# VH-VL binders against Large ribosomal subunit protein uL10m (mRpL10): the designs that were tried, part 146

Target 1, 224 residues: Large ribosomal subunit protein uL10m (mRpL10), of Drosophila melanogaster (Fruit fly) (q9vpl3)
Amino acid sequence: RGKINIQRPKAPHYERARVVAVTQPKYPELPKAKSCFKTRAERTQQQQENPYNEIIAREVRNWLDHSRLVAFFHLSSITADDIFRVRVQLHKQNLHLKSYGSKIIEQAVKNTRYEAIVPLFHSNHCIVFSPDPEKTAALLRIVRRVPQMVLLGGIVEETMLSRNQLVAYAQMPGLHAVQAQLVQTLSQAPGHLIQQLQAHQNSFVQVLDVHAKNQMNEETPKST
Below, E stands for the ipSAE of ESMFold2; O stands for the ipSAE of OpenDDE; V2 stands for 0.75 times the mean of E and O plus 0.25 times the DockQ between their complexes.

## First folded at step 10 (VH-VL)

Design gb134 (from gb1 with light chain P99H; framework fv_anetumab)
Fold by ESMFold2-Fast, scan of step 10:
Structure gb134 (fold): chain C 224 residues (1-224), chain A 119 residues (1-119), chain B 111 residues (1-111)
Amino acid sequence: as target 1 above (224 residues)
Amino acid sequence: QVELVQSGAEVKKPGESLKISCKGSGYSFTDYWIGWVRQAPGKGLEWMGQIYPGDSDTRYSPSFQGQVTISADKSISTAYLQWSSLKASDTAMYYCATSFYYWGEFDYWGQGTLVTVSS
Amino acid sequence: DIALTQPASVSGSPGQSITISCTGTSSDVGGYNYVSWYQQHPGKAPKLMIYDVSNRPSGVSNRFSGSKSGNTASLTISGLQAEDEADYYCSSYDSYSTHYVFGGGTKLTVL
């Protein structure tokens, strides 16, 4: 193993390629010479004005609006073949793994009740969407065997939950009334929840660093 | 409790067709993969293929692609393994087994179906 | 499949410990922590003994343990008992073939 190819999986790549292809005639491409010599400020300004970002942001808002389960993950380096395998298994359970740039997420949640989640997406991330909150247990069972995906938290029935609250929700019996009450009881103010989720993200980064070191040194495997 | 019940032993002649079954109970049939594993007399385990009953997605070993057909009927929680034309070399014990993960272990096994093909 | 290599046989006396190896490549045993072990008594279906390298399903004796180093996984049985006499198979996901593969099997003789 020495392949560090982190190209995007086929399904997200094909979806994004379709969006780009559809909007291609609407966005004139800059001459290569000018593009290569743009200043940092010009590149940043151009990216903020990119019409492709708004189209993809609308797609993200659509996923958020039509999903009763949304789970946020930190995503470490993973091969295209491995993430494709995971995506196939998730799709079997009506769980849809998506990856979007931080600016696109920010545009999607701007002026919504979910705006507070933006800090979660300043590092490598991915999101799993599902119309079925009963699939939370299946989701956690699948990602338990994907060490590159570390759960940060999520949204269930429009209520923001921390990692521990989402794990607790997954362990509940399949009683809709009980689950709805639990979600209401476990919910936190967005500011406080974001602080908890960011703290977990930083802790998970430390765990991932240790995990990466353990994978490189199999002579002394760590059991924690 | 989870249980896989396979059809009874078969004795066939070369060239005959055969379809054996594996009925699941005690779990969500459409949420687990069902694999078929062959074991020739006195030999080891050999993975033939698997199916996800929820959408009928099938995966075959290259050695068995075109030789057998795997199918499932989710209305009766039953998976099938079928031959259009049996060979003497198909004599073996055939097991069905469940796996939650596409890439995962088989956690529950059927009792096996002995298929004997003699000329 | 013929992806994973196991010794054809191992033997031990009651009360001893034995270890069965399972050697693959970086695309299977070495690449993932998805190694499983199955026990098969004569005329019976296989039984899952170990999954994810070292985890035991409920009902499996703690005398059975699993480990992995590089491309080689190992099943260790401590305090051998007569009922442990069986064939043992390792298995792992293989990224090259994109499916689960079995080892050739090891016959354990007790006494």
Scores: ipSAE 0.555, ipTM 0.794, lowest interface PAE 1.9, mean pLDDT 80

Design gb135 (from gb1 with light chain Y100W; framework fv_anetumab)
Fold by ESMFold2-Fast, scan of step 10:
Structure gb135 (fold): chain C 224 residues (1-224), chain A 119 residues (1-119), chain B 111 residues (1-111)
Amino acid sequence: as target 1 above (224 residues)
Amino acid sequence: QVELVQSGAEVKKPGESLKISCKGSGYSFTDYWIGWVRQAPGKGLEWMGQIYPGDSDTRYSPSFQGQVTISADKSISTAYLQWSSLKASDTAMYYCATSFYYWGEFDYWGQGTLVTVSS
Amino acid sequence: DIALTQPASVSGSPGQSITISCTGTSSDVGGYNYVSWYQQHPGKAPKLMIYDVSNRPSGVSNRFSGSKSGNTASLTISGLQAEDEADYYCSSYDSYSTPWVFGGGTKLTVL
């Protein structure tokens, strides 16, 4: 009685409810008429500052400022149980797994030396923070057993490293001596790292697209 | 070279307390889980529980929760398995073993400690 | 039965291939790719032979291989040798009540 069945409408019930609705309003005083165009595509979108976003952005900046190791990952579909298990193991090694929306990341790194990382977070992502860069080897050992987390790159001692450079860093004894050498090398071409990381992501997407098209082409002739 | 050295065989009477040890060497003791695995005479392996020495986080099998206490001393790289009151059914070989992952395999094992409880 | 199900015994001749099964549920073997296999000779501690379903630790012969289909994991030993005669245990991560559950064990005899 309360609701109209739109899948199998019975005319008497539908029309009765509609007539009551039409005859009930006396003379409504509406908010501004411009609200009538709220659902139109042409309506200008305005960016609204959310106070909670600023609080979370400050948290991200604090993590970046106090972490000597920051690693960026693409995150594929993963269950709550699986990510909880990974989070526990990472925490044992003083590694802190965090997930933030791309707008929060952009707000946190805007006008900082880390602003260049924003494009890495257009897809599903997560970040691992640690005050201890010696834990890079432990991080990679843990993530090796988590195929849903794909390393994109990171920051060690404020120096941006590609995936391959971070893997090399983790495998070397005397990480502090290696870091001094890497800082000298990487300070010569900072932009190259971001381009290299994005190229690898685009190559992966391209491979998936080609594979999907090949599967469709193979199956089409057999459907009839 | 990773090595786990367990304490020697024990012969006890029902009702007595017991604490056996497992000393780790050749690796970072606080970065690996140490588990205890029981094997009754002629029977299979039973996981009892494990501890992360770095923060003393301890996980027990439901069958052994409240029956034994697992602990570790970081200063001497030693893990312990303890009973307040032994039963004849506690007669078994007890192994300690290490795992880097709490959800992962035990990659190094101690030689075992035989505990015999007889009246 | 809280243990993973394994056959009590299997046998084979030198040079033959044998397979040992390990059957669980969707909360252990079926739900995760965290299956390991251990070899135990009489009077000795177990030795890890396979981890994560199919990976071999350093020093383990490539004659040992692992696989999984649904709720059943399998250990296959090819080119069977006399020293392979031992008890074999499977183990899996278990999301229900314990991070580890072991199989009941399989005694392998080399004829």
Scores: ipSAE 0.571, ipTM 0.785, lowest interface PAE 1.6, mean pLDDT 79

Design gb136 (from gb1 with light chain Y100F; framework fv_anetumab; at its last look DockQ between E and O 0.02; V2 from the best seeds 0.00; counts 0 for: pae E 16.0 > 2, unsure alone 74.4 < 75, placed apart)
Fold by ESMFold2-Fast, scan of step 10:
Structure gb136 (fold): chain C 224 residues (1-224), chain A 119 residues (1-119), chain B 111 residues (1-111)
Amino acid sequence: as target 1 above (224 residues)
Amino acid sequence: QVELVQSGAEVKKPGESLKISCKGSGYSFTDYWIGWVRQAPGKGLEWMGQIYPGDSDTRYSPSFQGQVTISADKSISTAYLQWSSLKASDTAMYYCATSFYYWGEFDYWGQGTLVTVSS
Amino acid sequence: DIALTQPASVSGSPGQSITISCTGTSSDVGGYNYVSWYQQHPGKAPKLMIYDVSNRPSGVSNRFSGSKSGNTASLTISGLQAEDEADYYCSSYDSYSTPFVFGGGTKLTVL
């Protein structure tokens, strides 16, 4: 797993602030009673400011910024041996399978054009990255044989695509001009990824409501 | 479309070296695994190992690790199976076969190379 | 590596249906839906007939069908024809180190 981009130096303003904080003798803020327990606010702030989470969030941003293909999946229970097998096969096609906590993903994409993906990661998930959008067909060919991975949608050339749009894009591999035109056209429809996810959730709820109503009616049928 | 053409039959003595070939055509040679499958006389099929020509990642069956070398030359779309020192027990039909996946099935097969090792 | 268990021989008459079994363990045939079947005529290379338990490649007759129950996969040939006379091999995924485990093979004779 290479993390070369995570080593990128921080902006000069950040380093200056850090140096000033170290060189200026400041009296530390008075802590609350010395204890292993912290207030809810203190724990929430400490969690948000965890340097490990920020380092990984920066890695996620680098993957998003430098990948021309990003695909989002729901991930069902899968063994370590099986995910390794899938990861190796994907890597052969320059496809990089990554798993990150939902909090880290939220931290990585907040205040960016990708913020709309956050709802996709409230359940078990994984992401596949590639610098090559031509690999979308290869990605779908591999994942069709991994029932634990369910495609939710993706980003191609910085344009958010629903599952069906990504499948359609994959069916036009090797036609760069047509693919570029499709992506350009789809850039006119922001929010389609969230809209598709919400539509699926609403359809499922509607099916359950209709089924429940039918079951209630069958419990008390009118006699003739 | 897809075709795998293997080298001709070989008759060798124990201790001799041998390299047989499998030339692929009609598909993207560097995007598919090429496996080698052995069939001893009157016996069933045995997976020996496979190579991904795109990066030369090679995987061997535990039974054949160290007994043979699998390699590939992308410039001529050819995979190889090699022995440094043949044994009489190496007498068998050797098939090459290709698959997009590391697992599951081989979609296309070569015609086979018969290797006979006798003293 | 442990081979999958197939009957050594099966026979049938033209027009009959026959079934060939392939028995493994819960870690191979029972654990995955990556079972394939190959047909091999004398002196010829194997030909893929079934993959992923029940899927047929393009060009394979719909008389060939596959199924699985527990640790046993089955190949069924309906409307048996003389050209079906061949050896049949099953294969399953086992683990990353042994992605192909073959059965011992079954000789089908058409009487």
Scores: ipSAE 0.729, ipTM 0.871, lowest interface PAE 0.9, mean pLDDT 82
Fold by OpenDDE, look of step 11:
Structure gb136 (fold): chain C 224 residues (1-224), chain A 119 residues (1-119), chain B 111 residues (1-111)
Amino acid sequence: as target 1 above (224 residues)
Amino acid sequence: QVELVQSGAEVKKPGESLKISCKGSGYSFTDYWIGWVRQAPGKGLEWMGQIYPGDSDTRYSPSFQGQVTISADKSISTAYLQWSSLKASDTAMYYCATSFYYWGEFDYWGQGTLVTVSS
Amino acid sequence: DIALTQPASVSGSPGQSITISCTGTSSDVGGYNYVSWYQQHPGKAPKLMIYDVSNRPSGVSNRFSGSKSGNTASLTISGLQAEDEADYYCSSYDSYSTPFVFGGGTKLTVL
């Protein structure tokens, strides 16, 4: 009775092998993560053929008009799966990741205050929108984990900021905190001024007092 | 300072309902995920699920789906884990923890709530 | 079900360097850098020691370091101290529906 070689199980009978081969769940090859981001060329081609370019441009404008935080990123080679992950992360922070063709962006921002952003869209790019400028720090925190996303700059509170300025902005205490600090500083200023003014007056009085005392001492005849 | 304070130890019988709590302080409660982790006596850590209090998006481990309910009340910065009917097998330490990221690490942990289910 | 595999136990003498491995499937530990390590002392809550494979949170000793090769992440503790005796858990993600998974844990004994 031949030792069942557990290490090399005998190939199942041809018929069984066929059934197993057919019943093997063809796990769909995970679609080779076609970079969900169509190459610039593919996007450009798609944009030329898309009758909905105007609709999309309107959408972009709507995002720009309603966003208090807009960040522009260069997007290097990234998989669809990675993009999806990042999107979910950002979405939880009320940050909306979008990608548009350059032509659509141009159309969307033409004759608007946002026209200056057009040069940023000559490469693969994505845009993050948020209604909350306080989420700038959160945005930067998330994208730090995504090397494929390179910050180019942004718009915060209708002000265009460079990359460095945006980073600096994210590091600043919230507007309310800054305002509170300012109020505190301003409230302390009068007290300090009064103290300084009083200090000078007190010093002056002291000097006068010393002078007066010296004069009195000179007028006291040494009663020999 | 970030702090998660969990409700006290619970002793229950099988079939009883239970709701334990985790109160967050020292951070923006709505901006971080709160996860629940089970640890049976002498066993490892098991992720049960997590909730984003900002929009109440809740995710469950397949093993705990339908077995527990995770909820949050952002008005009082509190997350909850609840059972409709406890089992003896639910006896464990339960931790809440916060994560900034959906696929992230748990940065801060509660002290844990011991739940004992015995007949 | 994606499982992170850790050795059940490791041991070392004070001053030595020890390594704890965490092996996953290609879809979790091998695919991305979302590996974290937690330390848990008896009767205490877990503490984050390493995140993103190799980053240390503030307040964590530089004796703790993390690395990854292929589908295996590693926690290295250098200059082993008695206080390092604890359970260590690796973590990663499984899928979009299951964003978090723990390893089985490793008991570290300091001899």
Scores: ipSAE 0.248, ipTM 0.653, lowest interface PAE 1.9, mean pLDDT 83
Fold by ESMFold2, look of step 11:
Structure gb136 (fold): chain C 224 residues (1-224), chain A 119 residues (1-119), chain B 111 residues (1-111)
Amino acid sequence: as target 1 above (224 residues)
Amino acid sequence: QVELVQSGAEVKKPGESLKISCKGSGYSFTDYWIGWVRQAPGKGLEWMGQIYPGDSDTRYSPSFQGQVTISADKSISTAYLQWSSLKASDTAMYYCATSFYYWGEFDYWGQGTLVTVSS
Amino acid sequence: DIALTQPASVSGSPGQSITISCTGTSSDVGGYNYVSWYQQHPGKAPKLMIYDVSNRPSGVSNRFSGSKSGNTASLTISGLQAEDEADYYCSSYDSYSTPFVFGGGTKLTVL
């Protein structure tokens, strides 16, 4: 059974980041190094981060900040043609398949609630990003046909979900759709009412269970 | 309420063309695969193929590749199965099916379309 | 290539438990957790009874259960009833050779 938790990442909002970048002050040029400064500058360079890693880390942060659905997968050996076909199918659903090194992921999520995801990237992996959390079901349907992509977990609406929780979330119908189906079912002949209510009750219970736990911290249950 | 309504029974001669339909209602037609399943008289179920109406991505069983065409018209929420030249061995019941639980299983089925091919 | 082998028929008396097997010709049954079971009464469309090996859709009796051991999936019907007399099909999804396949079917007779 799937359960969800409410967690909020500690990361800048897209619009706030744009404002900060535009308004950042221009600093005057520092004096050229003297002999002692040359030695200090060399020590500082040993501590400097690789500039390309930071550019890529900012890309990862931008995806994390603007994606309401993020899914993490282990990636087994797969041909270039097969992964390209999967990427195309995912893109048609506004689902964006990416892969980054573990050092870059660590740098991107440092000092955020998402630091816990770093161990997922010590092996071959891929990440799917989307602004559309309603596409979770479409994502899982597409990936189910790709055994080389093994779901590890994800993030939906800033809440970190385990594999089982994400799968349970994807099975949840919308509340309005469930309510409409219940009204239609109650208008049917009496002989079928109990069976149809039991079917809708299971779907309704799944929806209520996910919604009720949206405001609570919970552990991932084992599948049955 | 989810419904899949198929076109009526067909009686045809060998060599004729045929297109049968499956209209989906009560759900987002473009978001789910629709599959076609054949059942010859007295025989088991055979998966023929499926289509994703959102982009027309179509998959066929090797047994039916090149023998039938699966298509969809998303503007009227309808999937199709068609033959350019029927054979007597095409006599069977044909079902369309889809699923709302996203596990690649079929839990909503049409009523079936009986196709009879004989002289 | 995947093929799913089922016994042609099984039988049981009311109240007994019976099990229908579904064996793959490769490791596909064991690797994907995509095994489903369908019940079909004469003249009717199939009905999904079990999905993802062991999950039961809403409205399906808890007398029906599914399991997997090695390359063999099993459907178990406890407390056998006359209405359980039907054909039963397993299915699996395979992205390598055939996207989807049904087993040959098993006719269940309630004696």
Scores: ipSAE 0.000, ipTM 0.431, lowest interface PAE 16.0, mean pLDDT 73
ESMFold2 (binder alone), look of step 11: mean pLDDT 88; pTM 0.911

Design gb137 (from gb1 with light chain Y100V; framework fv_anetumab)
Fold by ESMFold2-Fast, scan of step 10:
Structure gb137 (fold): chain C 224 residues (1-224), chain A 119 residues (1-119), chain B 111 residues (1-111)
Amino acid sequence: as target 1 above (224 residues)
Amino acid sequence: QVELVQSGAEVKKPGESLKISCKGSGYSFTDYWIGWVRQAPGKGLEWMGQIYPGDSDTRYSPSFQGQVTISADKSISTAYLQWSSLKASDTAMYYCATSFYYWGEFDYWGQGTLVTVSS
Amino acid sequence: DIALTQPASVSGSPGQSITISCTGTSSDVGGYNYVSWYQQHPGKAPKLMIYDVSNRPSGVSNRFSGSKSGNTASLTISGLQAEDEADYYCSSYDSYSTPVVFGGGTKLTVL
């Protein structure tokens, strides 16, 4: 609006207090009114978002938007010296270790495909960001020497990966988004039972082949 | 086929400058730390310092801070150890070695460069 | 700088086992599992034998093993052979001043 430009000017505290003191009558309802006022202030506080969380949530979303690799870790008790050492090594590989409160992460990923990660941050945690998904192998190589950091999962090229899928991605030669998609598809493929049955068939065939060879050389000794 | 090849032996007089080299091959040069290790005749190994070629971050032993300069040239995958003014006490074998970790082991070593400083 | 403490020499007979100690403080050997051991033959560059206290690189004989108790790390060589005769150095991360500190070295003689 602004069509009606009549507003109460901001007055110095002492001037306002003086005017209010002169115009307000004293009445026996004051103790109850003070209690109600406190309750209203408390309710107002409960209904408002923390502005700090909103600002940092935008920072987290910016990291997510500009990072092609995001890894989530549980963080056990660790000294400032130890975490500093780890940060230095990670930073050398363009890996950025960040820690954010669970509410901030929830605000950052709310209404996005990544909302499912929120439960990972119920306990002590940290996140590693990188614009380079090829650094996944380097990340895991560094973290294997840091027992206080336990890999929970991650996001590679906007695809959520479990711990096992992320480890598999890191082990693939020539890491690419296409490889991540392939791993995701193969890991979710409902062929697990068929693969297990085929493995049992192959094992049975191998046993039969070994026994056939042994029967042809019926008194051949074994190395053990 | 990771290999570190160091420059040849040097014979110098006190007060002279010297720059020795260590060329890496068969690995990602900018993703590994390169350390310099000194061994005086008949003595043990002394860590002098190390450099991360990717950003030229260099860490020195307090014993060698200000005595030497460690540098690297990413374009030719070569690290350097340099003295502005040699002393007789600088006579030693100098090894370069590489490590993936800032705090970790040296898994590959150069053959060593013998530096002799005498009048 | 301050070197980790190793015995100057150790000796053993072929087929026997020997142990070399490496003693530091809580800021190096005692505080971290980043202990390495190197073997050096005369006139040659050191070779990594053990890393992270007890892990062997590919190609290192399983006769070499590492352990740590408190502020002391140990390298044990079983089934001693003539070719094991060399100088052995430990190293560790040092949180106080430097990322790498070496021990003084131990000369192993196989008699």
Scores: ipSAE 0.575, ipTM 0.779, lowest interface PAE 1.6, mean pLDDT 80

Design gb138 (from gb1 with light chain Y100L; framework fv_anetumab)
Fold by ESMFold2-Fast, scan of step 10:
Structure gb138 (fold): chain C 224 residues (1-224), chain A 119 residues (1-119), chain B 111 residues (1-111)
Amino acid sequence: as target 1 above (224 residues)
Amino acid sequence: QVELVQSGAEVKKPGESLKISCKGSGYSFTDYWIGWVRQAPGKGLEWMGQIYPGDSDTRYSPSFQGQVTISADKSISTAYLQWSSLKASDTAMYYCATSFYYWGEFDYWGQGTLVTVSS
Amino acid sequence: DIALTQPASVSGSPGQSITISCTGTSSDVGGYNYVSWYQQHPGKAPKLMIYDVSNRPSGVSNRFSGSKSGNTASLTISGLQAEDEADYYCSSYDSYSTPLVFGGGTKLTVL
């Protein structure tokens, strides 16, 4: 049948309504005055590949600027159904899983304090954003059961943390523990922290590349 | 420690309504899924459905969709399983159990509520 | 029936090892590492023994181990003891719409 109920369209299936709710983008809005000033500066310094990329790059910058927790992951092959269930579970904890192209991320963070994260995205990746840094423990609890997602590092309260530091942060109870961790992190040399993040990412990518090539060469027929 | 305490045994007639409860303590009630599992006398375990109390997001097994209602009251950390009209075939042990993961194991279980429906 | 396939019964003598199988499809047991095992004594609630194929919760004896090969998961109980006599159920994740399916259950008799 092709007939349309014009007066009362059928309500979407429960699953479809849930998918729409979860996949609807939420963007922090910038005040018009700030947006105008930043737009002018960005236009003089950045080259845009196309208007779509510019819009999405601004979305990424808004998420970075307005999230107190940002976590970076390497993402292995995962089905649409599986990423959806992970996204739903994360959303329950006010954790927002996003995936952007590497060029869009590079465009978004060029000439900003976030530029140091670019090397993390030279392989398959995804990012989790949250306005609530107390959700770091929940985030790590969820992703330890998702073997396709491997933590590379993150940013908590504007401070860049390695994987081990983010894990340590998640295990600390309460506000005083958070303050102690941030003081400790602020005393570290920025070069050493970034080098640790890049080293872990490069070593992990190398291991995954070897694994992917080995799986491809084996030509396993298993995917039923 | 985490514990789930269920309401006491019920004896009902066909056609009567019933609401049984499962009270959680020792954990963040709104951060865990709570599921209901049925076990008919001498039979195996059947997953009926589960709810996320934080937003009342509920999933039902196709076999139980429309037969029961699962709900939760986060103010008293209690989940419910409800029938509008009981049948003799509803005679079973009913367990509540909790899981942090939508797709995961039930790591804590209630003691069970025996429901007997007879004429 | 949509339940995972388990043998109805298995038996062993004290001190021996026994294995209980749980067979599904490539879409559930074979597709994910989210297989759990539960022990149920008569009149009692089920107890989680194994999760994520081979992990033990705290307080579960190391005599209990889990594994998976293809579409079949296995629970192995070594050094069999009288208190191991119980019903054992496997479960697996399948899809978003069916997040949990149970096996039919296996009655373990300790001779």
Scores: ipSAE 0.674, ipTM 0.834, lowest interface PAE 1.1, mean pLDDT 81

